# VH-VL binders against Small ribosomal subunit protein uS7c (rps7): the designs that were tried, part 6

Target 1, 178 residues: Small ribosomal subunit protein uS7c (rps7), of Euglena longa (Euglenophycean alga) (Astasia longa) (p14760)
Amino acid sequence: MSTRKLQKRKILPNDSIYNSLLVSQTINKILSKGKKNIARYIFYKSMQNIEKIKNENPLDIFKKAVDNATPSIELRTQKRKKGQISKISIKTKLERRNKIALKFIINSAKKRSEKNIIQKLQGEILDAYNNTGAAVQKKEEIEKSKSPVNNNKKFISKNKKSKNKKQKKRLKRKKNIY

## First folded at step 16 (VH-VL; from e3 with heavy chain G55D)

Design g3
Fold by ESMFold2, fold request of step 19:
Structure g3 (fold): chain C 178 residues (1-178), chain A 120 residues (1-120), chain B 107 residues (1-107)
Amino acid sequence: as target 1 above (178 residues)
Amino acid sequence: QITLKESGPTLVKPTQTLTLTCTVSGFSLSSYYVHWIRQPPGKALEWLGVIYYSDRTDYNAAFMSRLTITKDNSKNQVVLTMNNMDPVDTATYYCARDYYDFRGYGMDVWGQGTLVTVSS
Amino acid sequence: DIQMTQSPSSLSASVGDRVTITCKASQDISNYVAWYQQKPGKAPKLLIYAASSLQSGVPDRFSGSGYGTDFTFTISSLQPEDIATYFCQQYDNFPYTFGQGTKLEIK
């Protein structure tokens, strides 16, 4: 069996303050490309504030927050024969799990009511660290949906993908600059 | 000096519950995942499970019905409980740490291991 | 589960020889491969992580390469203290899985 040697994926360098890939990945997800300095300021300021509040290593706090928001499965839309649409649960790769958790934390933070994005992000991280908050609730919703595909009925969504919903989500992502 | 040490019974009868304690020194359980791995005599290593920075766990599906991993950060201990032991579970049991930061970096420090024999 | 197929299962070589061991993963695991040395009666020791990164304190005669599914581990000049069993291990997903090992003997 012939296997093609896969091209080495570019590895994001660790951040300069915590020497952490997780931190680099988080900063990269906060804002659109080209605004990296603003995203760094937001994240590092949130971490400094967390350290003042908890009097603990903020990287350890953030790692526990991410763990609590990390699902072990992912719901995938599957198109069955005859054009039926259903959702099934699948076991996700570890790197993908962490990416999902970071999306949960960042997106949930943006929906919070605090005065600015720094306080929103620190609040969501602290809630996730305490195993509470919207990001953790999203993870718990995903975890409750798991079932053996062979023995249980699939979670079925009759809603078709909407072009307008995808465009609205993409516009929100581009507009969310703090 | 970074160390992990497995302690517990070395002989267990079939159907009994095995409890092993991994005592860590020189690092914090809040900064590393801890894994349990076993090695039957003369055979390959088998991953059993992991405990996260929180108390969350993930288990090898082959063992998950009988496994529990817990920890106590104040005692620097990670505890493996394995129910309904069988002679095929005879192995050297290891705990190992894993610096997990968006991804793993290999298990860089292992305990010396403890041989558990299931017989009688 | 991700299967790691390691070869050869055993190897006999002389001091000073170049030794190469291979692992093949059953699916793309990027560079999430570690290599361990296990001396008789001892716990495994991490030598290489991320397919090619040398663990701190490990001699530079040990090296690794590969990406995706095909990985190699090399000892550039075999030393007497290198008698051991060597394992590859993937950490792309749980359960972590190991190759069956390569027993390396000195002639």
Scores: ipSAE 0.731, ipTM 0.865, lowest interface PAE 0.8, mean pLDDT 85
Fold by ESMFold2, fold request of step 19:
Structure g3 (fold): chain C 178 residues (1-178), chain A 120 residues (1-120), chain B 107 residues (1-107)
Amino acid sequence: as target 1 above (178 residues)
Amino acid sequence: QITLKESGPTLVKPTQTLTLTCTVSGFSLSSYYVHWIRQPPGKALEWLGVIYYSDRTDYNAAFMSRLTITKDNSKNQVVLTMNNMDPVDTATYYCARDYYDFRGYGMDVWGQGTLVTVSS
Amino acid sequence: DIQMTQSPSSLSASVGDRVTITCKASQDISNYVAWYQQKPGKAPKLLIYAASSLQSGVPDRFSGSGYGTDFTFTISSLQPEDIATYFCQQYDNFPYTFGQGTKLEIK
């Protein structure tokens, strides 16, 4: 019945060095024109360089960098009635949040001025680790966005929370009468 | 051996602030998220929030206005602060770790829990 | 928030019986479901994650299945030490949410 309509997602194997799904996903995002060995080399060399600079576990550094670049929402274009077009803030599933963060880090790294992509990537990761740099700035811009909520589930949930907040405020005032 | 242990007051008066400390051993706070969860007597578990590998946090919206989670990696401690306690907040409070790597894998180790009673 | 509706709320079975507990999510949560065992006065213990993956050190009589919105948890042959309350939990998004629990008793 309804279970038959839900398609399972494919699971990418963990990488062989860090045994990490995050690393596998990152290498896959770096990948261009099927050159997987080059993408692996770029990422692992960046991580080795980061380890030399920080003298700490580079996977921990990378995970913190990704956390700092991870937004909790994304904006989605929606056509409204009467032909209006707007962007809507949608609460993003946890797995997709990390995918967005990886996109921010990799795309921001490509725009950096360092000599080669390895140095660009290591620089962006270290900046994100320190809660700075273009990837983190992009995350902050997204999180500061306010957009109308037209998703049916979001509209119902937001409307109920708004009414509950007003009711709780009124009840709180009555409780404060002692 | 991997452990988490909640500590703090077991009796709190209404309107007071609850502070609980989760002390971890056998793993690094740089390698795991730590969550706070509570369970009112005879009721379901309620997720309160999480602290990331950094100082970033995510909170249950129902508690966000009065809830703060912080940590000190050098002391292996994660601290929960909840303001304006009410008798409905009476519950056993747990901390739990989560190996978060692109996604969660369930909360594999929990503290023993501490019962906090909110009563005048 | 994602609601997890668990059934039954209580269940009585004999040693050796096959026990099945179900959990339904209010939206598609992929396989991001965990199952916990909780004995009275004790912390929850993780049994199953990713809907069907057995946590290390957990006996293989415990199993899970499902994807999307419908999930099952099974004890293939009930043992006396399995008396506990069992919870499903989604971790597809924050806040993490739990089923109301199934109290399992021995006849």
Scores: ipSAE 0.745, ipTM 0.871, lowest interface PAE 0.8, mean pLDDT 85
Fold by OpenDDE, look of step 16:
Structure g3 (fold): chain C 178 residues (1-178), chain A 120 residues (1-120), chain B 107 residues (1-107)
Amino acid sequence: as target 1 above (178 residues)
Amino acid sequence: QITLKESGPTLVKPTQTLTLTCTVSGFSLSSYYVHWIRQPPGKALEWLGVIYYSDRTDYNAAFMSRLTITKDNSKNQVVLTMNNMDPVDTATYYCARDYYDFRGYGMDVWGQGTLVTVSS
Amino acid sequence: DIQMTQSPSSLSASVGDRVTITCKASQDISNYVAWYQQKPGKAPKLLIYAASSLQSGVPDRFSGSGYGTDFTFTISSLQPEDIATYFCQQYDNFPYTFGQGTKLEIK
């Protein structure tokens, strides 16, 4: 039985510029294909631009933006008996909810129409700071889905319909071979 | 110097509303969480609620229906409002700052506290 | 809510003694524990954060250890100025919760 050495969760160090774990986590979230220097450049340049625009501490602006995009609850998928999938609302740790917020901000930024990723990120952060933008909307959607514990809204995963259609197509193809 | 100072009435009648103000100096409310904590005489500390970098708040569920925390960053003030006070709410009330950066560091600076007595 | 069970509720020790206080969490809270010192008529003072990190300006005779559910606070050599009530606190999740406190007296 291979005693999987519990890999000591590498503590992510704070970033060197703002001395912030939030910043380090954000840079890692921006990171694509192992190009950490590019991710750093994108983030820091966005922050510099924000500082110029607002004439305030960009880290404070970013922290507020993250707060505004942080959902109060997390939606988890629960597998029920008979293959039914339901979503349950769980109050999770603030750190986890903040990570979700970062995901919202970064993903929303990527979908923006600005010309480059720096402007996109800058734009989304500023919108979130103002309690607007797609990241905040995603937060609001999650919070609205807070079905009272009692409303068993059967989210029938559309994916089961797709698997059943694929299985039915496979079965029909097998019948046509004989 | 970093300071927090609680101010407000020290005597409140039953059913009345308590309003306390925490005035901060030496730091920005945009960079710190501010918590409210109370301690009945001779008893343990009880966490009441927190206000974030934004105007978002979290409350102890035991007080959620009657507790409101707000802030004005420009005035360096955090305000606690608690409705329907009862003698059981007699306690020293503290505000404290918390540096939060996707992890907690504890409440590193406290106000001196203000004793609030609820009595007819 | 996360419960913090602190022990003992009170203890008496001599100057120079090693003092140990324990706190047990009702669930795994990693290292999100703080320890405070409260002197009579004063506000709590943060001594230890992240279970084992010494707050700036705090004497090195104070220390903390633990991870998960079991945490320990230690004074290596008790001094007269250490007479106070000590509290553990979890900040893993809201609501924050405190231990019951340990009143420390000198013999």
Scores: ipSAE 0.880, ipTM 0.936, lowest interface PAE 0.5, mean pLDDT 91
Fold by ESMFold2, fold request of step 19:
Structure g3 (fold): chain C 178 residues (1-178), chain A 120 residues (1-120), chain B 107 residues (1-107)
Amino acid sequence: as target 1 above (178 residues)
Amino acid sequence: QITLKESGPTLVKPTQTLTLTCTVSGFSLSSYYVHWIRQPPGKALEWLGVIYYSDRTDYNAAFMSRLTITKDNSKNQVVLTMNNMDPVDTATYYCARDYYDFRGYGMDVWGQGTLVTVSS
Amino acid sequence: DIQMTQSPSSLSASVGDRVTITCKASQDISNYVAWYQQKPGKAPKLLIYAASSLQSGVPDRFSGSGYGTDFTFTISSLQPEDIATYFCQQYDNFPYTFGQGTKLEIK
């Protein structure tokens, strides 16, 4: 059996505003043992504020933020020997990766210094969208615990350029008009 | 209305670099992942890699050392680059979209494919 | 990598027959299975996702079932236009992997 196993045909309905399972999963994680109405208000208000700031589809912004915070591995506690433990990296299944990213975003938002939880959440989402902030940094720290296995691919190699200095077009000493 | 179309060379010599462009229409690259898949003649489909909503990618380890996927959302283009081509890489190459919203839902639209032949 | 073993590799059946194709995953993949139809010289067409969910616009004679490692694809009443190769695909993790395909012909 896998570490993550879906329970019998239980699935959350999509949220009513964005028709998105990702949004439903996020709202469920904002407040455990709490009222879902408050969690919905927090999330939707954060999304409305993001839309005003970016003038873009806030669901697209949120999906990119989640991508940037999504790790491909996770650290697991393993091997206990009289109080000693070790951590190993484990390749994470795709659905589990998204759950981890959502927890990174929500938990990091709660630790922010903004005035209220709505501003904290919108700030963390916008930072993650820009590939920065505490949630993305947490993801990067986990990824660094993995050996670099062919992950050093480059988009396009640059050609080396000679040190030869040729004519420079920008600067001229004098222009004699006559 | 919704289309993906692969374009690029159909003949490549061994050791050369293949560049294929997937041009999309009728949907936004900010709303779908795009995958590259190939099919050698008479053989099973092989997944090459994916590009996310961001510029993040994942690659099949068998091809990772010579494979790069990039995109430009403003041009509606996803580009596959595969270095050091070999006759064994002769295949039909496809791009396909994947609505990814907490989980995948299958690759619902594929390009028509382009046959790339690698021979000297 | 998750291996998908598909059976049979080819199948010949009569119009109106019930056709069943199976796919076995090398590990538990929950319901993250899709089934595709590919006609010669054409791109694959998604028929079923999430093991049993019918893609929009696909005739209801196509169906799928299974959870975990064993999955089935069924055509309830084979039609002449169903001549194609059918294959399963897992999307539980990358790399996505495909079954070898089942070539379906009509007697």
Scores: ipSAE 0.745, ipTM 0.868, lowest interface PAE 0.7, mean pLDDT 84

## First folded at step 17 (VH-VL; from g3 with heavy chain R56N)

Design k4
Fold by OpenDDE, fold request of step 19:
Structure k4 (fold): chain C 178 residues (1-178), chain A 120 residues (1-120), chain B 107 residues (1-107)
Amino acid sequence: as target 1 above (178 residues)
Amino acid sequence: QITLKESGPTLVKPTQTLTLTCTVSGFSLSSYYVHWIRQPPGKALEWLGVIYYSDNTDYNAAFMSRLTITKDNSKNQVVLTMNNMDPVDTATYYCARDYYDFRGYGMDVWGQGTLVTVSS
Amino acid sequence: DIQMTQSPSSLSASVGDRVTITCKASQDISNYVAWYQQKPGKAPKLLIYAASSLQSGVPDRFSGSGYGTDFTFTISSLQPEDIATYFCQQYDNFPYTFGQGTKLEIK
């Protein structure tokens, strides 16, 4: 019986500028290759720009943006017997759903066309605040998948087609060598 | 001064719809969640639902089919609508604010509550 | 749903006594517990949040402890004005749920 040591949830401290746990979590999510100062710079500059644009509290804007990108459910992949993968909808804690929202916002920001990461993040946050943008769209896609109608769409994992194509290509390459 | 105040009918007939308004003062709805809680006479508190910084909501599953929460930030009002009221729904209804920052900090300010009686 | 089992349902104590109320959660909820005081005919008042943090303006005779499933609320020295019903609440997951309450009376 593996005594799962109750890993004391490392409580992240609030950020020093906005005194916000959400901000701390966001900065950590932006963090790449351990460069925390760069992540801070990116986030805070984005927030400063947002403040100038909206002439409102940037933290309130960001909180609303996160809310708009927060899905009501989480989709989990369940491996069924015979290698079938099904997605099940689970109601999870708000904290978990917010983490998902942050992931959506940050990943969507990175895919934007603006010149630098600050403008990209700023743009995505503002779009999410207005209940638009790619992050919100991802949320909506998850929520639409709850509809009973889509239970029958066998999401045949494109990965099997890719593996079969790779296997077929490997088999064709082996046949051409002999 | 920070205040929440519930207003609406105190008497509702069975099968009718209850509409309550929570008017807030001293703070912005953009900075706080607002919860609705009820308490039947002499009984424990029951959480009904919450409206976030956005217009998004979460409801107790027991009431999800009957309950709607909306807000108007410009008017500093949150509205609860509950359909198909029954005598078992007789309770004091409260709205309460909650500061949420990736986690909750408890409901720190409550309205005084309004007693709603459902009777034929 | 997460159940909050509160004990005792009622308690009578003397002025100056130490009062202890317990709340047990049906699952691990970390420290996402609040304690409320409700006087007759009044709305609940937040006393403790995050299991052990004292709400601003609340007297220091009130305290809370616990993590995971077992939580304790304490009044170090009971005062006459403390006559009320006390409730624990979890806010780890929706729906938020409350204990059944503890009615506190003074002998």
Scores: ipSAE 0.905, ipTM 0.957, lowest interface PAE 0.5, mean pLDDT 91
Fold by ESMFold2, look of step 18:
Structure k4 (fold): chain C 178 residues (1-178), chain A 120 residues (1-120), chain B 107 residues (1-107)
Amino acid sequence: as target 1 above (178 residues)
Amino acid sequence: QITLKESGPTLVKPTQTLTLTCTVSGFSLSSYYVHWIRQPPGKALEWLGVIYYSDNTDYNAAFMSRLTITKDNSKNQVVLTMNNMDPVDTATYYCARDYYDFRGYGMDVWGQGTLVTVSS
Amino acid sequence: DIQMTQSPSSLSASVGDRVTITCKASQDISNYVAWYQQKPGKAPKLLIYAASSLQSGVPDRFSGSGYGTDFTFTISSLQPEDIATYFCQQYDNFPYTFGQGTKLEIK
């Protein structure tokens, strides 16, 4: 066969509580296959606790937390020359960006000092919502990596990071005034 | 009723700064991204940029040096600022919402648009 | 940037005809395609998202198909109120990009 059909992406059903693909993707990443009921309980309990603390829609809080942890580029390892390893910045498609952010949030939550995984996860989500915490730090480290602008490809990530930093700085100044 | 409405000047002079406000009703800016898109007379649509839940933005590289998008969730407003306007920037400007939940789902509601003419 | 090449640029058809419009993406965009209808002086109206999913309130004579790079939009039986410009849009990555449009007229 000299040509192949592009594989259609199999959709993951939305979760039953928030009717959200983001939530389904998150639950699917918390624990390994066969433990999905436990992963649901962990996530939903974290969200219930967040709602009690913030008195806001917890899905909105989670979506903002994910945005704050979402990088616009990723670093890929590439073998070069005589087996030497190098890192390059590549533009990340939108679906992939969210997957990276979820990985940052879940892995960072596991490293926290709270007494159980539910409190670890809710703490990391609340920190990311406030644009702080280890998941956001991982995102910021990736976006600080030096990458030359690709003149032939119109690589946007570097320029966008510069504007986003200015926007964040401006918003922080307004917050200090108010 | 779900609406977006663009407001601001309809005539600006070259080199001036354009400020457009998108006022939304019937939905929360915490639940939808908002995009800015323009359409020069008789030409294709051009995406300008988007503002996220996190107030971070993404801009079309062709405009990013002079384009700023901000929002205020409590006022239900998204603001487009474009510096150094030129007659080629004459277009109808739209804001549109995008339900973003792990991915987009198309821009399901658009404002009516506002024609901005840039001339002496 | 992802280019969306739309064909044809204009089309004339009779009421009751089947109408087909195509878009080709410059790279694999999975099913991240939307189709819009735009009447003169009005904002675009979303008809189809995810290549084939019909937006709420849109008549079922409108349909879409495709995956990867080649996408098709179909009106199964053209109605007089369907006179408009139709265009595709990719949302696989920013910047979002649009086809140049197909102006549909009744002959």
Scores: ipSAE 0.754, ipTM 0.883, lowest interface PAE 0.7, mean pLDDT 85
Fold by OpenDDE, last read:
Structure k4 (fold): chain C 178 residues (1-178), chain A 120 residues (1-120), chain B 107 residues (1-107)
Amino acid sequence: as target 1 above (178 residues)
Amino acid sequence: QITLKESGPTLVKPTQTLTLTCTVSGFSLSSYYVHWIRQPPGKALEWLGVIYYSDNTDYNAAFMSRLTITKDNSKNQVVLTMNNMDPVDTATYYCARDYYDFRGYGMDVWGQGTLVTVSS
Amino acid sequence: DIQMTQSPSSLSASVGDRVTITCKASQDISNYVAWYQQKPGKAPKLLIYAASSLQSGVPDRFSGSGYGTDFTFTISSLQPEDIATYFCQQYDNFPYTFGQGTKLEIK
């Protein structure tokens, strides 16, 4: 029985500029293809720009932005018997929720229309700071799903429509092969 | 000097609403979480809720239905409102700051607390 | 909710003694534990955070250890001014929860 040594979760060190674990986590989330320097550059430049714009501590702005994008719950997909997938709301640790928020911010930033990733990230952070933007919307969507009411029908309907569209596309592809 | 100070009524009647104000000095509410904690006489500490850097809050589920925490950064004040007070809610109420950076570091500065007695 | 079981509930020791208080969490909370000192009529004072980190300005006779579920608070040499009730706290998840406290007295 391999006593899997509980790998002590490697505590990520604080970043060197802001001395912040949040920043370190964010940089790691921005990280693509191991290019850590680029991720740092993107984040720090975004923060610098934010500082210039707001004339306030960019870390405080960022922290508030993260808070605004942090959902109160996490939605987890539970596979039920007979292949039914249900989403359950789980109260998770703040750290986990913050990770989700960071994901929202970064992913939303990438989808923005600004010319470069720095401006995109800057824009999303500022929007989140103002309790607006796509990241915050994602948070709100999650929180709205807590309501026992009518949303289970809408999620089933969208998945059925998506499956039907995929099936229709598959059927159309099969018809075009003959 | 970093300080938190609780203020409000020290006597509340049953079913009434308690409103406490935590006034902070020496730091910004944009940089610290503020928690509310209470301690019944001779008993353990009980966490009530927290307000984040934003206006977002989390509450102890035991109090969620009757507890509201708000803040005004410009006034350096955090306000606790608790409805439908009962004698069992008699306690010293504290506000405390918490530096949060993806993780907590403990509540490092507390107010002196204010004893709230709920009595008819 | 995460329960913090603190022991002992009360302790009497002599000046200079080593004092140990334990706190057991109902689940793995990593190192998200704080220890507080509360003197009579006063607010709690943070002594230890992150299970083992000494709060600034706190004497080094105070220490903490532990990870996961079992945590220990130690006073290496008890001083007269250390008469207080000590509390552990978890801040791994909301709601934050405290131990029941350990009342420390000097013989």
Scores: ipSAE 0.906, ipTM 0.957, lowest interface PAE 0.4, mean pLDDT 91
Fold by OpenDDE, look of step 17:
Structure k4 (fold): chain C 178 residues (1-178), chain A 120 residues (1-120), chain B 107 residues (1-107)
Amino acid sequence: as target 1 above (178 residues)
Amino acid sequence: QITLKESGPTLVKPTQTLTLTCTVSGFSLSSYYVHWIRQPPGKALEWLGVIYYSDNTDYNAAFMSRLTITKDNSKNQVVLTMNNMDPVDTATYYCARDYYDFRGYGMDVWGQGTLVTVSS
Amino acid sequence: DIQMTQSPSSLSASVGDRVTITCKASQDISNYVAWYQQKPGKAPKLLIYAASSLQSGVPDRFSGSGYGTDFTFTISSLQPEDIATYFCQQYDNFPYTFGQGTKLEIK
């Protein structure tokens, strides 16, 4: 049994300009085809533009934008028996939720109509900052789909009850053979 | 100088609502999370909730039904409202800042706290 | 909720002694642990964050270690001014939770 050495999760370093892990994570999300320098350029230029437009710290703007796009829950797809797919809502760590938010922002930005990716990203960040835009809408959609968390406890209990019932039936069958 | 200061009533009657204000100085609420924590006399610290860079919040589920945190960035104030106070809610209440950058760095600056006594 | 089990609840040591406090998390929380010092009648003061990072302005006699579930806070040489209650905290997930505290006294 190959003891897969728990690969120490490589801690992503902060970015060099803003000294921000958020920024580093964002750049990685922007990253396409391994072109990290282009991703950096896109992000930093977007931030510069935002700074000019708002005359405020662009990192604060971006942080607020991410907050606005951060869902309170995560939807996970569970494959049920017989090919049925169900979505369950789970409360996840803030970091995970922020990653989802970043995904929303970046994906939404890519779908925008602006001419270049810098303007698209800038636009989406600003919209998110204002609690608008497609990224925020996606967040809202997730939150509206909140299935009552209470159903997961029932599912685990039913499976345990079913296993216990099967074990009890097996034990009863063994007792009747003797 | 970076400071947080809790203000509000120090005596609350049972079933009444507590309103505390955290006034911050030396930093922007747009750049820091602000947490509310309480500590009953002689007991451990209890986290109540947090307000983010935005107006979004997370609460301890134990208090979610009766706790609200809001802020006004322009006034440098964070407000905690807790309904239906009970003598068990007697504690020193703190606000504390947290620089969150996709990860937390701990609560690096705390207010001095305000003792709130719930008594008939 | 993540439980933080802190030990010991109280400790008495002499000036110059090495003091060790432990905190065990109920689940893997990576390095998302902070340690606080609280003097009587005062607010907690952050000493260590990210399990092992020393907060700015904090003396280097304070240190932290650990990853996953087991964390240790150490004072390499206890000073008279270190009389306080110490708390661990996890900030891996909400709600944030604290250890029960360790009251440190000097013999």
Scores: ipSAE 0.881, ipTM 0.937, lowest interface PAE 0.5, mean pLDDT 91

